# VHH binders against UPF0301 protein Anae109_0457, part 3

Target 1, 199 residues: UPF0301 protein Anae109_0457, of Anaeromyxobacter sp. (a7h7h6)
Amino acid sequence: MPSPAPSGLAPGFLVAAPALGDPNFAGSLVLMAEHHGEGALGFVVNRPGPVTVAEVLASVDEDLRRAAEANGRAGAPVLVGGPVQPERLWILFRPGGIGADAEGAVPVGNGLSLGGSRELLEALVRAPRGDPFLLLLGYAGWAPMQVEREVAAGAWVPLELEGSDLVFDVPLEQRWETAVRRLGLEPGGFLVGGGGASA

## First folded at step 6 (VHH)

Design U2 (from S13 with S56K)
Fold by ESMFold2, look of step 8:
Structure U2 (fold): chain B 199 residues (1-199), chain A 126 residues (1-126)
Amino acid sequence: as target 1 above (199 residues)
Amino acid sequence: EVQLVESGGGLVQPGGSLRLSCAASGRTFSSYAMAWYRQAPGKGRELVAGISSGGKTSYADSVKGRFTISRDNAKNTLYLQMNSLRPEDTAVYYCAAEPKYGSLFYSPSGTIYDYWGQGTLVTVSS
């Protein structure tokens, strides 16, 4: 008789182990948005890129940039979400004023929603209560069974998504270390000789 | 780098058929999941049909058995064959690349753009 489907890695985090040598993912904390039989979708949430949120908003509408600046919401870098489709813009937000299922948004769960539409971006910036959001370029993709093999091989340590604080409240440079501590591990235990990307 | 142009819309009688086409430009059409959406007057956009980069299809319940999505990667073209059309199928039909979370892109030159077509109107009436 068929067994029940195994639990997935999404929603959740993958914490890069020090042995993970791939330059795209070394020292990374990855938010997992999808995990199913066709593969997985995730985002590196601790790697800043050269583009700023202000620059993206100005390319839409200068008044949109000014609105975001007035509420302190334009100063962050756009993150490098991963190597796949590096021009694709993603919006990750903590729902509030516009709600988790606003037009163009998909709830990820546990205090996170994800989208990638112009309409969503404008709604978030102009929302009365200023929902927290971040922007990412590109994503991490896994083929069928690929992420499972990488976890089994020790490249990633799964961490449950209890809320959205690692994405919005913890500073970028502290996210990996904070995730390691939540696993009950000492970040120094992942470092080798030459100083890793953590701490 | 990718542009999408729909064609094939028009006026058709109930029970009739239309075939919509979406021509894509760019070298990477075969790597994108593609979909058709529609928007009736006064309503939001709704998913009609999707097709993965590997060719797996999905359909909204309202069109299953009547509509067929397909792609020709050699011609960089997405199709929607619409049979047994009904007045409630009247809408502007859009194609989109990677539509589930939205299709927004930011180019290295600093230009924001969408991978949605401009839409093609389908009207089903006598």
Scores: ipSAE 0.447, ipTM 0.763, lowest interface PAE 1.0, mean pLDDT 83
Fold by ESMFold2, look of step 7:
Structure U2 (fold): chain B 199 residues (1-199), chain A 126 residues (1-126)
Amino acid sequence: as target 1 above (199 residues)
Amino acid sequence: EVQLVESGGGLVQPGGSLRLSCAASGRTFSSYAMAWYRQAPGKGRELVAGISSGGKTSYADSVKGRFTISRDNAKNTLYLQMNSLRPEDTAVYYCAAEPKYGSLFYSPSGTIYDYWGQGTLVTVSS
């Protein structure tokens, strides 16, 4: 019997099983941006950090912070995207006026684009019609075949990406539970084998 | 807080060689894909060469066979060996941590920064 093929979890979500004990990922909802034979890249989208969007924008330019506040776009926490490269700033956005591939951004799928440049951040904030975005510090990474093994071991339950509402519209503290219900499962009431993700 | 500092630029005649170095501060150099870019006067920045965290290299067509990128993770140093230099190679050369999606960082001290050096000038002229 052939070994399982890599790829197929991105674009999509991984929903942490209730028994997942790794403190980096317990209770997490992970957006998967890449999955290929060399590994995978994802972002925890439901873990707020201590830094605010307003603080990041003020560090660039106080006028940038003011522009974002005038458009109602500065009031969110920066998310903790994962344990890898925890100073690296990432931008997830729902393109409209800016376009899915603007300023070096890469489409993830189904109304999501990902970038990480200063130019993209400034363009999103300064655009007259503001596309929704969120900021994350750090990311989750998996070595070859690692995420496949963790799914097989029951640490994660894959969920298809059906638009971008879990990232932008569902409140942060409700995202994991909402994802579990979309799988047809009860929060805290489902069992799978144990496992963990690498840092 | 983490810095990239280029060195090794200078004046060289056509056909000559130079070796550029890029010193990186911080223990995490080995986890980054790294690249050399160049910018000629009045032109945009262009990618010259890249090297993955695992050592896989890539080159712009204009420099293939003449330039070699390498890294020494023990010394946190990126290199560009430039041979058979031509006048069109004249530019300021920059090293960067060049992840696929961009290189924006927010430090614990509250400073936003990019992992780009300030550059080293290479002039190929008689």
Scores: ipSAE 0.504, ipTM 0.787, lowest interface PAE 0.9, mean pLDDT 84
Fold by ESMFold2 at other seeds, look of step 10:
Structure U2 (fold): chain B 199 residues (1-199), chain A 126 residues (1-126)
Amino acid sequence: as target 1 above (199 residues)
Amino acid sequence: EVQLVESGGGLVQPGGSLRLSCAASGRTFSSYAMAWYRQAPGKGRELVAGISSGGKTSYADSVKGRFTISRDNAKNTLYLQMNSLRPEDTAVYYCAAEPKYGSLFYSPSGTIYDYWGQGTLVTVSS
């Protein structure tokens, strides 16, 4: 028999309601990595930042940047994962050859793993398999019961994690709309949720 | 920037005690979860003890009852009190901030860094 859906919000996505005014989250698709009694951890996966993957890799080692460029994996933007700890670098990847828990990474579920170590970054860039990865700066955090209240207030619509295509295969600018359509909604048809002042 | 510097390591007899310190620089020490790791020669690093920003502690089974992690947010200092030391406790001990997924950072100035300390050697012999 099929496994029951997760009882919490992780693993999964939160889709920002169109009226959500918080400038950190307006129009966002958030991947939820943790949800437990002490709160929740998530990442905005559709907001590009000004830093490129090549720039991050060059700051580690010029040979690492060159390896990534040779394999076509250096040109993407680093994503803005959220407002908390905005200097903290996170690595989200679709494991294949390297493995879901390699180099201290933690499986999120359904073909996604999360880490944040230099060793993982180097392993992903140099691996012959070429596992897809994203770099993110910062994260979204929720205090105990906070994300549940925001969902109940209509600020977010949960979407089940069925695979990793929204993170790796759908273009950034289409991710929110694609998530809305998978909920069975038209993008302009969301009911107004709770929200604050806009950016 | 946050920097972590360990001290207090040394040579001790089996059954003895040591207290390790980790001095952190930075205005946000109190908001980080902190941990001690150790690495014996030729082995991987293992988690020894962790402490949340709110003071909740956790320990590896091998050190429960013998080691105590604590923090002093006013002094930006993490501690590990190690009692009843055994030869298998011999290792380089490291402190780390927010270690669960790794502690890699990229600054606005374009510098990559991590918040692991350089380590302090503890040797339990004879």
Scores: ipSAE 0.456, ipTM 0.767, lowest interface PAE 1.0, mean pLDDT 84

## First folded at step 8 (VHH)

Design R3 (from R2 with S52R S56E T103E P105G)
Fold by ESMFold2 at other seeds, look of step 9:
Structure R3 (fold): chain B 199 residues (1-199), chain A 126 residues (1-126)
Amino acid sequence: as target 1 above (199 residues)
Amino acid sequence: EVQLVESGGGLVQPGGSLRLSCAASGRTFSSYAMAWYRQAPGKGRELVAGIRSGGETSYADSVKGRFTISRDNAKNTLYLQMNSLRPEDTAVYYCAARTIYDESGKYGSLFYSDYWGQGTLVTVSS
């Protein structure tokens, strides 16, 4: 029988290195939710999109928007989670009870859960002191062995998921730099590369 | 897939009126929330008026009392009646449709989609 648990990148982060030129991922911090023999699934967590949480909620139900605004939970941008299925809405949340058992919710690890059902969205929004959450449109997908090759080629630097603070507590524009510092690197030095990376 | 085509723009004197139309093609017009946006030269796109599938309307403060949004689901058409036009109403006006829908699948299957027209120019000047 084959071992079912090869060493993997999920749960964890991928920090985009300067060599990564793909405009979908340049400068990104990616949360890895799944990594297995069939490939990988992840989400860019530092790229705001043009749509706000309030706008998404109003498309579902105006009363949902009002509930979220009354509780101060509707003003954030919806994140661009990646280029795949850019209309697919994902909910990333820090379970504290209310959303933990929602249908379709799956733990990612270390204080993070992922879902995408209307029932989960409504439950999180209507709870006055409910779990913190983010909305994302789209995701990043990797074919078998693709993410491993990209890491080996220096496009990504893996960072361990030691909690959920990069996703919920660090401001969007600081997440990449904070991740670089947690790797033990200076962001300015990392951007320059190993010599010969800039003219 | 939904296509939106605006019409009815043009040149008008201050104090005049125009009626914009947005013809929608494709499936399921009645289930969409619809809106008009505008973009003046050198400025960002801003919401002007919205109407939900159930008929509830909303307006930007700058147009309340002067503009009226309406929809005719039988004709798949959205309208914006614009009265008492001012030079600051000069902009390209865009029709938008938005919806959210479910499909089955792991993690749930909630989707958010939006559609935009190409725009119609309204110029208010002497």
Scores: ipSAE 0.149, ipTM 0.600, lowest interface PAE 3.7, mean pLDDT 81
Fold by ESMFold2, look of step 9:
Structure R3 (fold): chain B 199 residues (1-199), chain A 126 residues (1-126)
Amino acid sequence: as target 1 above (199 residues)
Amino acid sequence: EVQLVESGGGLVQPGGSLRLSCAASGRTFSSYAMAWYRQAPGKGRELVAGIRSGGETSYADSVKGRFTISRDNAKNTLYLQMNSLRPEDTAVYYCAARTIYDESGKYGSLFYSDYWGQGTLVTVSS
């Protein structure tokens, strides 16, 4: 029988093969939030940017920055989520009851939700319960059938989203290697079944 | 997109004064939060002063009472008046413009933009 199409990549991860040479995605772990007939939407979750969460919050309101510092949530870098709309701020979070009702927040699977409103940001920062969150600038987008072709060509290895620990608990610099080992692969130079050469 | 150009830096004696200017080219200067940062040789960049679009100001403790941030929205210009200068104020001074804003859409559409000038050197000798 024919091989199943790699549709249904969201929710899930794409793990960049070692030979993937595109500077935007080399060594990346991508969380896939949408995958449908019009394309796909994802976020690099292991690439720190130059801006901190504290700096973003201070640009909104100094009292908001102080609230985040008091709750121990101001020191993380804002991640570079991808090359598209690099000014668009996204909030990835593990809801524990606060922020789940914010306008525009959408579950992405297995305890992860995605949003991008000021209301959500303020609610997460001010909440006494410390729901974990990340801030990301920009995203990765794929045209119709593009991500499927890239997977078939061996640029990416899909990994199931079986929990949120890879996004919130594993340090940034270890996320790609941890994902590779969960696939049963060797971080030092695995090949994907279509040849993973970069050039 | 916003372009920021600083001027007014130079060599000054301790106890002297300088006024830094930051000319902004942009669509809606009056809507940006503006700030001055500085970076001394061998040190990290630090916030010196900020001013919101509504005119609220803030200052680092080390400069409070000596420095004054202001903006002239008609001229699209940010200022830093620096009085009673000390050798510890020697640094490259940067102006910055920041905006966070919402648009409607799936997931919400929150935007953060961060613009920086090239910097102007202030040296306080002795």
Scores: ipSAE 0.201, ipTM 0.627, lowest interface PAE 3.4, mean pLDDT 82

Design Y5 (from U2 with S58D)
Fold by ESMFold2 at other seeds, look of step 9:
Structure Y5 (fold): chain B 199 residues (1-199), chain A 126 residues (1-126)
Amino acid sequence: as target 1 above (199 residues)
Amino acid sequence: EVQLVESGGGLVQPGGSLRLSCAASGRTFSSYAMAWYRQAPGKGRELVAGISSGGKTDYADSVKGRFTISRDNAKNTLYLQMNSLRPEDTAVYYCAAEPKYGSLFYSPSGTIYDYWGQGTLVTVSS
C-alpha cells in the first residue's frame, strides 16, 4: 500500500505548463523549498513586482540603501513570490559568506538558502561583494496532497535543482523558457502540442 | 495581505485557565504549520506549541499536559487553551505561520517591519 508514496519535489523547481491559467502562476517557475506529507512551500522566481531592492532597503536605513547601490545590489526588482502573505519579505541567497548561519536562514539545497529576518538582510547587504541574494514578497503554499495532484494533472512539470543558476544567472524573463529547454522540450511545443499524440 | 491577530490574554489567578485566539487571513491557512511563541520579561521569545497543517501537535516540555494547541480551518483561527496556569507562564504570547524562517514584512506604504505583532499579554498573579 505504500507504492504511491509521494516523491519529494523539494528541493527543486515546478515549471508551469502552458495550460495553467491561474493568474497567480501562469508562466511561472517555482522554487520548491519544502515538500512533505503535510504540504508544500514554494516561491515564484520569475515574476518581477513594482518594488525595487533599493526601496526596501531605504525603508530600513538610508545608509543600507547607499551601501547596496555602491556595490551594485540595489537596482533589481523585488519578485512576487506568490499570493500568500504578500507583505512577507523573503531572502533567497547563495551562501558562502557571513549569511550562511544567520538567524532564520534555512538551506534549500545545491547552493541556495532561504531566510526572512532583518539581521540576515542587513548582513547580506553590508558585506561588499558578498553572497548573491534576491528579495521576494509573498509565497506559494499547497495543502496535503495538493501539489501532487496538480503535477499528476499536468499543471506543473518538475525540474531537478542542479545548482542555482536559474535563480541568479539566468535573466528572470528567460527563466521559464530555460527551464522548459532543460526538460528537453521546446517552449513552442507546449503552446501548440497540448498533449496531442503523433498520428 | 495576510495578517495574524492575537487576542484572549488577561489577568488570571494561579491554577486558572485562558484561551488565546489568533485570527489569520487568507485561503492558505489550512496549508501551513502554525505555532505559539511567548516572551517573558527579560527573556527571549520561546516556542510554546506547534501544530502542523495535518493537525499533529508538539509542545515545549514546560507546558505539556497543561496547554492544548488547536486550529479551526473553517474560521482561519489558531487557538491555545492554557490550563493550570502558573506565574512562570506570564508572558506576551505571539502566533506565527511557518515560524522557522523569521517574520520580516514590507508594507504597501513603503515601510519594513518585523511582524511579531503586539501579541496578547497573559499575567498569572502569584
Scores: ipSAE 0.448, ipTM 0.779, lowest interface PAE 1.0, mean pLDDT 82
Fold by ESMFold2, look of step 9:
Formats: C-alpha cells, sequence, structure tokens
Structure Y5 (fold): chain B 199 residues (1-199), chain A 126 residues (1-126)
C-alpha cells in the first residue's frame, strides 16, 4: 500500500497500519496538530488510560469535579496521548462557548481546538453549554522528516480531518475502524494484511 | 521537558537596580511566550511582565517604566531588568514558560501543577 508521503499532514489523522508494531502506536488513531520543518506533534485519540476526568478535576477543586459530574462529563477516561511528556495535560475541545477565548487555546481546524492551561480547563467545565472536551496525558512527537518516512513506508495512512466527530462522537473503541472505513478500506482486510506488501 | 532556572536576585537598596535571568532548556524555547511573575509573602502570585514569541511585551501597571523584559532566543534566556526598585517590589520572582498551548501537568501522585522555575528572591530594603 505505497503512497507518496504528503506534505502538511496537520491538521489531519494518521491511521496505524497493521504492520505498525510499536506498543505506543499499534492500533492507534492519531490526530496531527502540527507538522513543520522541525517535526510533528500529534495525539493518540483512541487509547484510554487509568486516570479519569473526575480525578484530574478533583485535584484542582472539588467544586470543579461536581460541576463536571452535573453535566455528565466526569466519568470519561483521560486518554494516553502518546509517550512524550506523560505528565503533560492536554485539552482537545469543540469550541462554541467561553473556552474559545481562553489563553493558550489554538485552533487545530474543522471544529477542533487544542489547549493546556488551567484557565481553559476551568472555563470548559463551568461553561453553561458545556463544550465537549477530552483530556490527554502526553503526546506523540516526530523528528524532522520522520513522519514523512513512516507514511511513505506504509506504517501510517493519512486521513483528512473532515470534522470533529471522530474525536468526540465516535466511541473510543470504534474510532480506528471508523477511520479505516473513511479511507475506503475494509477493517477486516486491513487488519489481516491482504497484500504481499512488507512493512 | 522544559526546565527553568532563575538567577540574579539579591538584596538591594531602594532606588537600586537588579537584572534577573531565567535559563531555559528545550528545543522549542523560541516558540514560547515567556513571563515573569512575583509573589510577596501572604499574597498571590502576580504577573510582572510578559513577552510573546514575536517579541511583543506587556507589563503590570506597578512596574511599567521601571522594568524591562527581554529575551535572547540564541541563548535560551529570559531577562528582567529592574530599575528604580522600591520596597514593595520585594518578592520571590518566578519565570514561566507560557507555551503555545499552556503548561498544565498532572503528576502520577494525582497533583495538578503548572511548570514554573524555583524562584529567585529580591529584597529591597535599607
Amino acid sequence: as target 1 above (199 residues)
Amino acid sequence: EVQLVESGGGLVQPGGSLRLSCAASGRTFSSYAMAWYRQAPGKGRELVAGISSGGKTDYADSVKGRFTISRDNAKNTLYLQMNSLRPEDTAVYYCAAEPKYGSLFYSPSGTIYDYWGQGTLVTVSS
């Protein structure tokens, strides 16, 4: 399944191919937030971790935890965004309220924004409309030209960012398969490696 | 990991000057907004001065005209030149990386924290 490696993989997704054996990325769907001459930044968006949103919010303020519980937003797992800086907390959200004005919030594109400040976290949790958000710990990083080589080698299949539904609306366990179907591929065939291609 | 180390604090007479330095490590230093904060005993941490990645500066009203923030991206160093110091400037001064997306962390022990330097004490007294 050789394809030319596109330039400018962000914003977009990388869908892990079956041959990708790295435990950090096997079976993953990665949201690409940056791709430039110094490398790339992305987040695994389908790998739940052991920490819950409630636990993070309680560490800030018990009232914040209660606000999230009242809106049904406290029970979700914090995602494992990748192996780099595993203590760094990231916030992906669908802007539409007060969170859009928070310091440090940066558009990714197509109804997604990224941030990592305490002020953003509090604004999203307390907002009357309750903008959807995910919390992630850690991120995926690529050195210069590394992600391009991995795509060219067939480890990842790029998928265009059409909207935010893969991040917020599709259940975690279905995100990879949904991404594969959007590429026009059958997940069963993709998983078993239906061709003679290597790596 | 971003590490921030402040230096240059000390005891100075009113009207004197000090220059604070903040040495930063990390390959993305030039893309960070940076800031100086201070905390006097019994008070909250307050912004003193900020500088964007593009060099735009901003200052608290209480220090405007007396303090100058600057950065040297080649040396990964942030500076605060403090002139005409007053006793009310006495505080621990912290530098902070304000990365493009913020710098919030959640420790394995269950503690939320912001990444700051360890601080450098400035005392303005006779």
Scores: ipSAE 0.354, ipTM 0.747, lowest interface PAE 1.4, mean pLDDT 82

## First folded at step 9 (VHH; from Y5 with G55D D58T)

Design Z1
Fold by ESMFold2, look of step 10:
Structure Z1 (fold): chain B 199 residues (1-199), chain A 126 residues (1-126)
Amino acid sequence: as target 1 above (199 residues)
Amino acid sequence: EVQLVESGGGLVQPGGSLRLSCAASGRTFSSYAMAWYRQAPGKGRELVAGISSGDKTTYADSVKGRFTISRDNAKNTLYLQMNSLRPEDTAVYYCAAEPKYGSLFYSPSGTIYDYWGQGTLVTVSS
């Protein structure tokens, strides 16, 4: 008799296989935040968008933008987290205490938390201890059993979440390749065999 | 830019009923999780009812069996049917889009906003 499965693909990553041609996900690394019987929720963490963190912060308060610039935290792009609700702003962060109890913030795993409130954004930017954070617009969603079928069909390769460095320390353009190497695969061979996705 | 506008509040006797509406403007919200919150005088906002994008509903224990959340995607409108009203249901009622994780949005025009309505007052006579 099989034991009940533990948590599925979340927390964790999905690494887009080279043959995945959907322009929303080609070449992507997806952080999986939820996976349950009603579906899954994830975020593309390697696709920069045209909006900057500075622009978002200025729309809240010019002093907030200046505070982030003074600490070198305003120049990053806002990421394109996925095609669903493309105006929905998400905050992915590594709490050092400031955001640990924020309303609506939810642990993802391995010291990552996810939120989306104005209060959290302001707290992270103004904190004297600079908790790392990313901003994302939109998300990826899967219907029940959909992500499981896509993995079985070879569209995604799961990678365990064994730290937050792929999200905060590895440069955006290197995240997919780094994830492929952590799976024990050669990016050149994986890319060549899969047909067309850029590394 | 999306706006949420609540209506349908008013004065009701105990045991009475009201139907609240929340109209969304600017875009369809059929893919959004939606919720009703309420705030009584001197208290914080509390969740009353939620509805997922797939129309699965949840309710606060205090309103189960008395309130029903629903939506009409053709009219882009969220509803809260409130039956068997009690004086403790007196509050300003707000609708919100995607309240899990927070409801912060950044528009293509460069405006940051939360998907919360302005509220509609429900008063149940004591």
Scores: ipSAE 0.436, ipTM 0.752, lowest interface PAE 1.1, mean pLDDT 83
Fold by ESMFold2 at other seeds, look of step 10:
Structure Z1 (fold): chain B 199 residues (1-199), chain A 126 residues (1-126)
Amino acid sequence: as target 1 above (199 residues)
Amino acid sequence: EVQLVESGGGLVQPGGSLRLSCAASGRTFSSYAMAWYRQAPGKGRELVAGISSGDKTTYADSVKGRFTISRDNAKNTLYLQMNSLRPEDTAVYYCAAEPKYGSLFYSPSGTIYDYWGQGTLVTVSS
């Protein structure tokens, strides 16, 4: 069966409402990469983990780590993308130098591409003016109709993907608040709204 | 830590058959899309066959009708039945998980790994 055309929540963001108490998602900004009849795939883009990009690259080889450090691209933490498959490495990048059609990449839209191959990782790191990228471990998954119900229940507020700056240019600790402001909400007002999460 | 181990390669005459196996260890793979790739001498890696988590199969045109991909989720094993083999099927065959986005993993122990096997050589020669 063909999946629905992209017209739902992907590409886009989900902004966790204050009432969302699940520790995997409280205070999170989620990039939605897929949304179709079989469910949805997304990534928390504002939760740093204990592993650094440098550590991942060193495990491939030390020259790769050094190349990334020379270009200022190894200092970031690897993000906790979600609770599913917490060893699965994902690469989110802003294509430019290596192109939107880079081998092993799937466009998400509006200046974002997603992949997870060794070849893509090495290409991004070795490019002289390489494209900005994030590494993530794990992902968020939703069963059929699950994300729709959570949005309807007020757990998430959808935000349009209007460019890649929220993922690459806004510091991690500011991403949730910046997303709230782009919705036309005040973070203080959003936090004082009614409703509580239940487990 | 997950490993993929291919077996079943070998030397076979044109027109012969082989069955390749790919055993996964460490995790259940019933929720993965799986695939076989091959790499002939001096060529890039080519998709041969894929099977989705819902058992939908796909095949490269060059093998359609001769090769069959299947899996046994209870045994965490992927298969490739290869019939009517030709000299141009000579290659190292690799199994892989979730080929759409790639199959790269980073373990808590600090090991980066692919969900690819080491490969098994199939030689088809008179």
Scores: ipSAE 0.368, ipTM 0.743, lowest interface PAE 1.4, mean pLDDT 82

